VHH binders against Integrator complex subunit 15 (IntS15). Designs and how they scored, part 30

Target 1, 373 residues: Integrator complex subunit 15 (IntS15), of Drosophila melanogaster (Fruit fly) (q9vpf9)
Amino acid sequence: MSMSIDSNKLLLRKGDMKLDNYPTCAVEALTRLETLIASRNKQNMVMQIISEFIFLERTPKDGDVRKSQALPISQMNLFQEFQLIIALIEYFSRPGRDATRNAIFLSLFGSHLTPQRSKLLSRLISTAVSGSVAPLLSSAGTWMQQVGCKTPLSLEVAQNIVSDFISYSRKTPEQLKQLPMVGPHFAANFMVAVADLYLNEQRSPTLNPPPDALLDTITEWMMENPTLCQASQQPLVLPAGAIAMPFTTPLAGLLRWVVLAPLVSNRSAYSNLHLSLLRALQQLVSSGESTALPSQDLMQIVKSLQSYCARLAESKTDPQADAAYQKCMERFAQAVQIALSSNCITNQIQLLCLLESLPPHKLMKIVIEAHKK
Below, E stands for the ipSAE of ESMFold2; O stands for the ipSAE of ESMFold2 at other seeds; V2 stands for 0.75 times the mean of E and O plus 0.25 times the DockQ between their complexes.

## First folded at step 11 (VHH; framework vhh_nb_b201)

Design i2 (from h4 with L102F; at its last look DockQ between E and O 0.57; V2 from the best seeds 0.00; counts 0 for: pae E 4.0 > 2)
Fold by ESMFold2, look of step 11:
Structure i2 (fold): chain B 373 residues (1-373), chain A 121 residues (1-121)
Amino acid sequence: as target 1 above (373 residues)
Amino acid sequence: QVQLQESGGGLVQAGGSLRLSCAASGRTFSSYAMGWYRQAPGKEREFVALIYSGGSTYYADSVKGRFTISRDNAKNTVYLQMNSLKPEDTAVYYCAATPGYFVYSEHFDYWGQGTQVTVSS
């Protein structure tokens, strides 16, 4: 594999842009990048232009060799950050091809993220939610799928949305409520990410429920938007030849919420969410690259239930007499039954064996026996 | 600027497992997408797996479910765990790297020297 960088074109590009006039030079760079991004052998040049003219970054100097692999150092002040956010909102709001907007967004935020770029990304996305900027949110949805919905980058964005619109906002819950209508792909990917943050013993030693307002919002999204979990199944719009990363639906993470919730909460919203999840499982169409309920995610639920039952044994409580455990198992059995009938689970035999390890539950036993073979 | 060095290849029986490692040098490893390619005798190099700088992964159809790519940014190393090996997996395996904001199967900027994997019947 060879890399071809035309140094004459790079020098001409720098000569045409003026650093003296920020954010105008960033806007000019964005427009010029639309042409350059089409060329696969210009990725280093694109990164240099983005770093120098858009984020105003300086690479660590050669004399600092022992600081190997150091990321670029941002020289942008807070006023310039605000100017850039406004410029990006305006840029992404322009009419244009989805592939071009997605390519620009991924070039800005898909790799080489400094702490400065991560902070700016979070502010940009929150601004786009507040302003209902559908084209930008569409590109953010594509971005989240490409970098992975459960990776640290995506979880940071999801946590910042929860902070901005749930924890520290009185004014904008309505704008979050409308997110599935404005940016359904981003809303679905946000649900994957935020579901991973709560009621998840891989993230915390305790089962921490989501904030009540977040739970209510997600429940309303699912009830009012029956195709939301399928929003990421549309093919990604990327430049020709680019590899599209597989999507993940939020069903497994949200199922974990509703199955484990009786251990820590009796909020009625979980019953409504559970019903919505069962309906979504019945309607799911497989893409061939991802499954709706990966067995590993379901086995995680089993592990949390096993841990709870071990604590019941220490307190001399029979799981068959524990109302919370029985409610967890009823919800779990209903979901597993539908998922098996819909071919939504990989490694079914492994899962069924693991389910048998839990204290007996009448409906679950019926489900296991019906599909054992 | 990245230099790549593979290790962990060898001879293994069909159905067995092998773990390849690729050590990287350079200032931007954590920002790069990393991939594995292989080349069987008399054939052209083919894509095996990649891991995006953000952690998401993509696999060739022939290895899905059997191979797992992973990375350790603290050690500047990418791994390929190969399970349920078949004689058809016999090839020289190459580590590759690219800047990573778009990953194209035909365009990786840096390549290793390769490590031989042989799977006997």
Scores: ipSAE 0.286, ipTM 0.706, lowest interface PAE 4.0, mean pLDDT 83
Fold by ESMFold2 at other seeds, look of step 11:
Structure i2 (fold): chain B 373 residues (1-373), chain A 121 residues (1-121)
Amino acid sequence: as target 1 above (373 residues)
Amino acid sequence: QVQLQESGGGLVQAGGSLRLSCAASGRTFSSYAMGWYRQAPGKEREFVALIYSGGSTYYADSVKGRFTISRDNAKNTVYLQMNSLKPEDTAVYYCAATPGYFVYSEHFDYWGQGTQVTVSS
């Protein structure tokens, strides 16, 4: 393998690191990174050390680089992957400053990841969930907020957790059920991500409900952890001067689940989840751009209801006689009324006008009239 | 090691739209946080927008809701879609890049040459 990025950095890396003693060289690199990360002008060196000594990657030959899409090539075998996962769990479990752990986690996983790093990240987080490793899950929660809970990177992690822990035929593990107590910030951000994956026509051409076991788990989380949706509102712990990305709560996405669920499901868990969401809305004080129910998310619910009503028209069915539509609108009206009373909706006038475009519903009509003019 | 070249500037009427592009060269584009800054004549530079490598975005208050930053890693390009333009948006717009996710708003490692945007009344 040839390294032509920076000969001085190569020499320093080789002089300070011993690749032939894995995972020891990764552990040594992690310790060295704590000092280098404090220096704002060493970020390229940090990324090179991470690539070559932690993830055991080589760069493609420089003479062949015509596109910036050329990614490092992983040389890590399966034993080294397991060794790295264990080393990272041990590293993040050490006593220390949250800002330092969060900075290291973001340096490892905050950039655009190779497919190999993304898979390793998902294995690491799943292992941390299984082991109830609170400090690592705290850093993963910060990471998810910084990269964005609904971005492809976060959605991939969320999909892999669902794949790893949610089974049609197996009982959901207790470690997943207890995640809100062990890592509340991560659990809240995970809920934002999975809410985006299901019952969401922006992500799929059809309204795909969540797996029953996932729905049951999230419903139980919300019922047993009344403040979970507020877990992301605490200030992020990052190095001084770093830009903290704004928080997102899971309320809007989960509301979409409970409002649209009657179109595809009769499971009673949605009624329990709906009640928990109404209680959360009543208790929440919001202001500014990052509110609990952005109107843009609520308008997605309206769009899905409009599409359903168009299908009813094609079958010559009156929406006011359709039990599923009436249940959707009852839940939606209840949530909108509480959110308006709690000042949880931005740009409410445009939302109210859009709600008027739906076939009439008695409670929703009352809510709209009460808050217009 | 990263070279940045802005394009897409020009003259536009108030209320109009314009899209800036920033082409990047170098193998590390996908790993960089990318940002836009602007500088009006005789004024200090002003942060406009930031996009992290994972896609998360952050905006200055003065442009929220009007401007959208995006990236296309296949084309090594970052964009700034500017809608509802005002005369106050007149400035030279600079593309900037820095590695990692703990980005400091006053410190970017690489800068482009800038592209002029002029918004007439």
Scores: ipSAE 0.298, ipTM 0.681, lowest interface PAE 3.8, mean pLDDT 83
ESMFold2 (binder alone), look of step 11: mean pLDDT 84; pTM 0.864

Design i3 (from h4 with R27F L102Y; at its last look DockQ between E and O 0.52; V2 from the best seeds 0.00; counts 0 for: pae O 4.6 > 2)
Fold by ESMFold2 at other seeds, look of step 11:
Structure i3 (fold): chain B 373 residues (1-373), chain A 121 residues (1-121)
Amino acid sequence: as target 1 above (373 residues)
Amino acid sequence: QVQLQESGGGLVQAGGSLRLSCAASGFTFSSYAMGWYRQAPGKEREFVALIYSGGSTYYADSVKGRFTISRDNAKNTVYLQMNSLKPEDTAVYYCAATPGYYVYSEHFDYWGQGTQVTVSS
């Protein structure tokens, strides 16, 4: 007896898809997700499909991980991880609707991730930067805004980019230099994240400056792309009814770099970055509580300056005689004046009161008096 | 079996503070977005606050600056710190959960039973 089987009608067993059909089952899952993801009541099914067929994960068993709070356990080998990265690059490179791409990216990477998913995300984004894969970087930009640019997941991605393109390279690759042109929203969000990693006493007991090559890259981005800080203010493209998380621009974090830099560095790149920030501030349009310069971020700068002045007092050094402090205050006053005239600061009265607590500086005094009347 | 249990409600004077807690079980808490909703008598349920699985937050305009949502993934608990309370904040407050990759203000998959918050003049 001879039987024919339609080659397009395969009976796929669940177990067979995990090992023998990879990455085919992941590609098929991505296609199926496009239909499901618009449905607001299918999110549990979407997460199940992603876990089982894309990331090859299983539910924890007794003795694996804490059952009540356990994350899924990855069963992917190293080759399958590589295959998935390639499949995702190909998927996101196809023409398609932005809302669908963004929804798929968020479904894959928008939750608290297993360590394996986090590593794969970082490799995927670094690969997309190297390949100038604009649609994927656009989705990554949306993703970073939705999960928060300063969350551990976003900071891990930012650290990976610094490692891959700055720390292990003598010269910054052209693809990283072109990132603002290829993926401006992602570049802006990357700047928010990386600005949080350096010259930030909330993250380190010392003011650690960024690597020189990173500083040079960010400075060049800002000089050559005058509207880059505004890229995060464009409306997100998400499925209908989805909540867009608040945007953040990199202005506050980069301002902290240029204001605090004289305490730790003599590099002229900070002067160039400062000028670029002043111009960006002049162009900024306030949009309420989600504005580019929350006063809380600026008060962090004041706190770092207060700490420095406390050390000067312990050594009986007059802040007026300290060249570093004077330079910090000059840059800060110039930025505050422009930001106030551009309506870029929230809760400005509270900030102005805190600025008065710092040792006097001539320009800052003029700025404070001009805006408290 | 998914369970959400609110606690911490009660009676408070205007200008006072309360902290609501919601204990969750039956799902991978760290993968879910958590939210708070409220419903005053005779009104529709309204959104109050959301915390995304990765930690990002979103607030209704009426509570922004006064309320803070937070989560502790180790304890499977979400919190709502309510400061500067007004009589208009009087409502039953509900904890809600949904898968965390993006969230809809109209839909959460799971809901708690609610806890009463009453703010007196």
Scores: ipSAE 0.253, ipTM 0.685, lowest interface PAE 4.6, mean pLDDT 83
Fold by ESMFold2, look of step 11:
Structure i3 (fold): chain B 373 residues (1-373), chain A 121 residues (1-121)
Amino acid sequence: as target 1 above (373 residues)
Amino acid sequence: QVQLQESGGGLVQAGGSLRLSCAASGFTFSSYAMGWYRQAPGKEREFVALIYSGGSTYYADSVKGRFTISRDNAKNTVYLQMNSLKPEDTAVYYCAATPGYYVYSEHFDYWGQGTQVTVSS
């Protein structure tokens, strides 16, 4: 197939824009993109306008370096970057036109990003959290679901929020505490991402607990916002005919935190978080949600417990006498029982076999036998 | 300059497997969403599978659990692993590419020429 963009029309439309007045040309570009996005066959032109007029990117001199496999180079100075952030905050603060706003956000930040675009994205989202900019956070939530909450770019955004509002802040700001009320979909997707960053042996060779302030914040979110996990189930608002990526709930990742936490921490916040997760799980099960706890995520928890038990064997410690292991298994059994009773776990037989591989626990054994075929 | 070339089609018995490949050139492959579509004679082209540049995948209901889309950015290639093939899967399979992170189920910017897959009973 040939290109979908008329080259003559592309040149004429670019000729209408004035590069001399930044950020005015970026603001004008955003307005023109709204029309072009409605035309399904103009995506290549949309990309060119974004690169040239919004991010001020150019191909290096001497043509495209080695047949267009190099990323474009940003020519923005620091003041223009600041001006762009302000313009984007203003643009994405406007109410209404949700599908168009989301499509533009995805066009700006949904592709493989230059380092400059990644930096701007993180600063834009952190600014929106600080300013409680609900429409922008709604678009960021949609973006995170479309690119995948656990992909490197989403994890980078999540880590930058932790850095900005937890690590480098003397006190957790009220704006972060209120995030579930301002942007519930983004807050839910942020929880999916940060849950993946901590207490996760797929990401790190050791079980690194979350910072205490982050744990406390998420625990408070879950206790005070009982429908927050349902926010990830909201249909995406995208242009008609666009493919929406499936949602993910934060339950599995946060369950991993509370189940594995006794191995590395005695913080009582994990007990409160566990209770909140059980309540959220029961509510999702009662509403008919069947993907609340994907079996692959639960199998990951089993593998971490197996590794811990192998270390206990090296020290000649009986897992049934180990208080931390017993607490892990009690929490795990309670959540698994709720999920199995409702058939809300895919691939249950494989999960049950893996659960039997763990050293026995009284409650878990009852749960396994109740559902074994 | 953009080129998409499919390969790996052929004749296979029901229940069998095939792996389609699509070699891409003329664009920054790692920045594009890639998709597979199919068209049986006399019918409209239909969506099969999509993989975004970030790695997220989406499948038509008729192929979920049987087909897997993947990409190798080092080789500028997208794949479709087709298992448990049925006669209903008989079609010309097209590779497609678009620079956007929202894609229409009916439209991609660039298309290959297609490769025939025939599944016999």
Scores: ipSAE 0.361, ipTM 0.734, lowest interface PAE 3.8, mean pLDDT 84
ESMFold2 (binder alone), look of step 11: mean pLDDT 87; pTM 0.888

Design i4 (from h5 with R27F; at its last look DockQ between E and O 0.38; V2 from the best seeds 0.00; counts 0 for: pae E 3.0 > 2)
Fold by ESMFold2 at other seeds, look of step 11:
Structure i4 (fold): chain B 373 residues (1-373), chain A 121 residues (1-121)
Amino acid sequence: as target 1 above (373 residues)
Amino acid sequence: QVQLQESGGGLVQAGGSLRLSCAASGFTFSSYYMGWYRQAPGKEREFVALITSGGSTYYADSVKGRFTISRDNAKNTVYLQMNSLKPEDTAVYYCAATPGYLLYSEHFDYWGQGTQVTVSS
């Protein structure tokens, strides 16, 4: 006869660990979990140990259907949160197998995230960036891919990094500038997330540009790290049999930045970023990456340009005479040309038809004609 | 007490479409990863699709492009939209759930009762 998940509770874990010995009980739990973490049939047990001994949570008492959907209640004080962050930094800095570290990180933060765990995760990652803690950042990169780079939790982490290292500083700290070297997979996934936050009409009713220091930082990352976008395509190191979620490159979102930027900004940094993106796109095309620029992402750019042209029509301004629109289309045409020449765009016929709906541009017209067969 | 109840199975003509639903109770649905599996007579259960708590999806090669998994956290329901059905898609389809941090094609913690899908030629 099978048992319910509640009746399978490990009474032995309570006898083996002392809750009043924090953070020692969390460190002991992490060590014991290393033997359990890769087991396919022990994940519920691992989650219970983590909740009770690492995050000091209790299960809500009411067991009805409404209460069974409630998240665990944190009993950590602020000092214990600080102690846990330090213990996790130390734990992830120890020598060990990448698959084990990644599985532990995912067990802590891959599901069942209370607001308190999410806050702690953001502080942990910011601390790891400041300390250049490469193994932890590698696990955070794996985590971001597994939960999805554009999901609310990943966006929250990205927003906190922008706050900590960009918004509250006039000079970007050296540790953030070196993030692509220390944690390239995390840096690439961070770029996917922040690209989604800015110059994106699906996230905001207006085109809000990224902060100047963030733009400068990402531009330098792309210029100095020509293989950074390939970090997103590296196979994840997970326990045997585990499913790796698909990666996402930052190219489509950053292309939206450089194409739409002339509508809202005169910063010359976008020209440097554009050239870096074209070079990165050519390198991914040469490596055989076939979905670097999904047509749906490119059609989103077209929609934003159509909306801008509608506003020009209301002011009786000719798009062909509008310098901002012409600059957008020049950048867009150059990227589309590279992607079409290497079959890097899905459903390209639909995209080409949509591009024809925009007010004419000389280079884009040439690109469309060369590929409409 | 975790419960998963599938619905929406039946007989459909080849090339047709069908949508399966799975109602879930007894756990925090928005925190769980959900999946669909299928088992034809005399064969091992095989993975079809999964969706993370955050909405990221993954598909078996045999159904990629034809099937779409989705979830509605407000209704505690996961769906499988099956298009361009073929006779080889005939199987009992199972809804599955895991609280876990790792996903495996051959193992989920909780299973539904299954719903029959039959695709005629």
Scores: ipSAE 0.371, ipTM 0.730, lowest interface PAE 2.4, mean pLDDT 84
Fold by ESMFold2, look of step 11:
Structure i4 (fold): chain B 373 residues (1-373), chain A 121 residues (1-121)
Amino acid sequence: as target 1 above (373 residues)
Amino acid sequence: QVQLQESGGGLVQAGGSLRLSCAASGFTFSSYYMGWYRQAPGKEREFVALITSGGSTYYADSVKGRFTISRDNAKNTVYLQMNSLKPEDTAVYYCAATPGYLLYSEHFDYWGQGTQVTVSS
């Protein structure tokens, strides 16, 4: 039997001291979690400590549970939420092992989230962006890859950044503009997430373009940071035995933006972004790296173009005479040409067949014929 | 409330193939991470494979290239295709589920009862 483990639980669960000692008890809990996570057989205690002493939650009773929901109930007031955000910023800013910081961040925010924890995470990350808090943003970048950049939680974080730095700001703050330099892994994963939020018919019935300021920001990021799309390819720093999830490149999602943009926008920023994406793709090709563009993402672009052409047919408009469609296809053909020339596309045969289903385009036809078996 | 039902275990000769299935109920299957774990006689349970809600996969070194995890969200089912089986693969195989990322493989929230796989030499 382990008296030290039971003593730590008893000390951390002194209930009347939680409120009188907040955020001190959360800071103490964070320190103790470092050793408990490493033990790996104390997951129930880890979850209990996080819930009760960091997030100040109580276990719901049978009468509190409705349907399939069995989430803890937050007892934090607004001031305590602010205190926790500051304490976490301070904790992650201290010198320490990257693997330990990443493990703590993932234990706090990687699973079993309540709505209150999700909101707090979004506020925490936005605060870290405002403060250019590189160590926390490094952990957030690892976190986003590990939970998946396109999951609801990651999309919520991305939307919160757009809200805080684009929607509620007169001018895009310097801290957001510098994010690729401060936290390149997080910036790359953020691009994956926001690319999924806009110009994506899997997320919305219509093609909803990104806000102009967001488009301008991402375009400048790509122009000024030529290696940014490679930032997620570095090895993850995680504790021994931890599960490392594969990365996702922002290239495919941003390509969807520039290819589909002529259907909804005449902003010149899309032309600049397109050029930056072609150069990023060319750089990957010239470096000899393997496939970077999953054919499934490219097929979604084709599906959106097919849908647009179906609407043109209902309006008795010839796609070959439609300027927007022709511009979409020109951009798409240019990107596909580069990727096919160096095997940067998975499931190439299936993609080529699907591309042939689109109304003809001169450059795309040449590209398809040049790469048939 | 959460139920995981494994099936497809049995006896197979070395070099053979077997496909395990795990039918899931009592949760929103498409939002959960699913995995397989195994326990050989006299040994501790060990991780085999997982698949995220988004379809990304991860494998133990001992099974990489031989085993494939997959999921069918329409059928609420996760599969483990096991090829090139070895006597060392003999174990009870458990299906597992959790609503989010796992730092360590043994921290799945929900477990099935297991199905026996025996590989004769």
Scores: ipSAE 0.336, ipTM 0.687, lowest interface PAE 3.0, mean pLDDT 84
ESMFold2 (binder alone), look of step 11: mean pLDDT 86; pTM 0.880

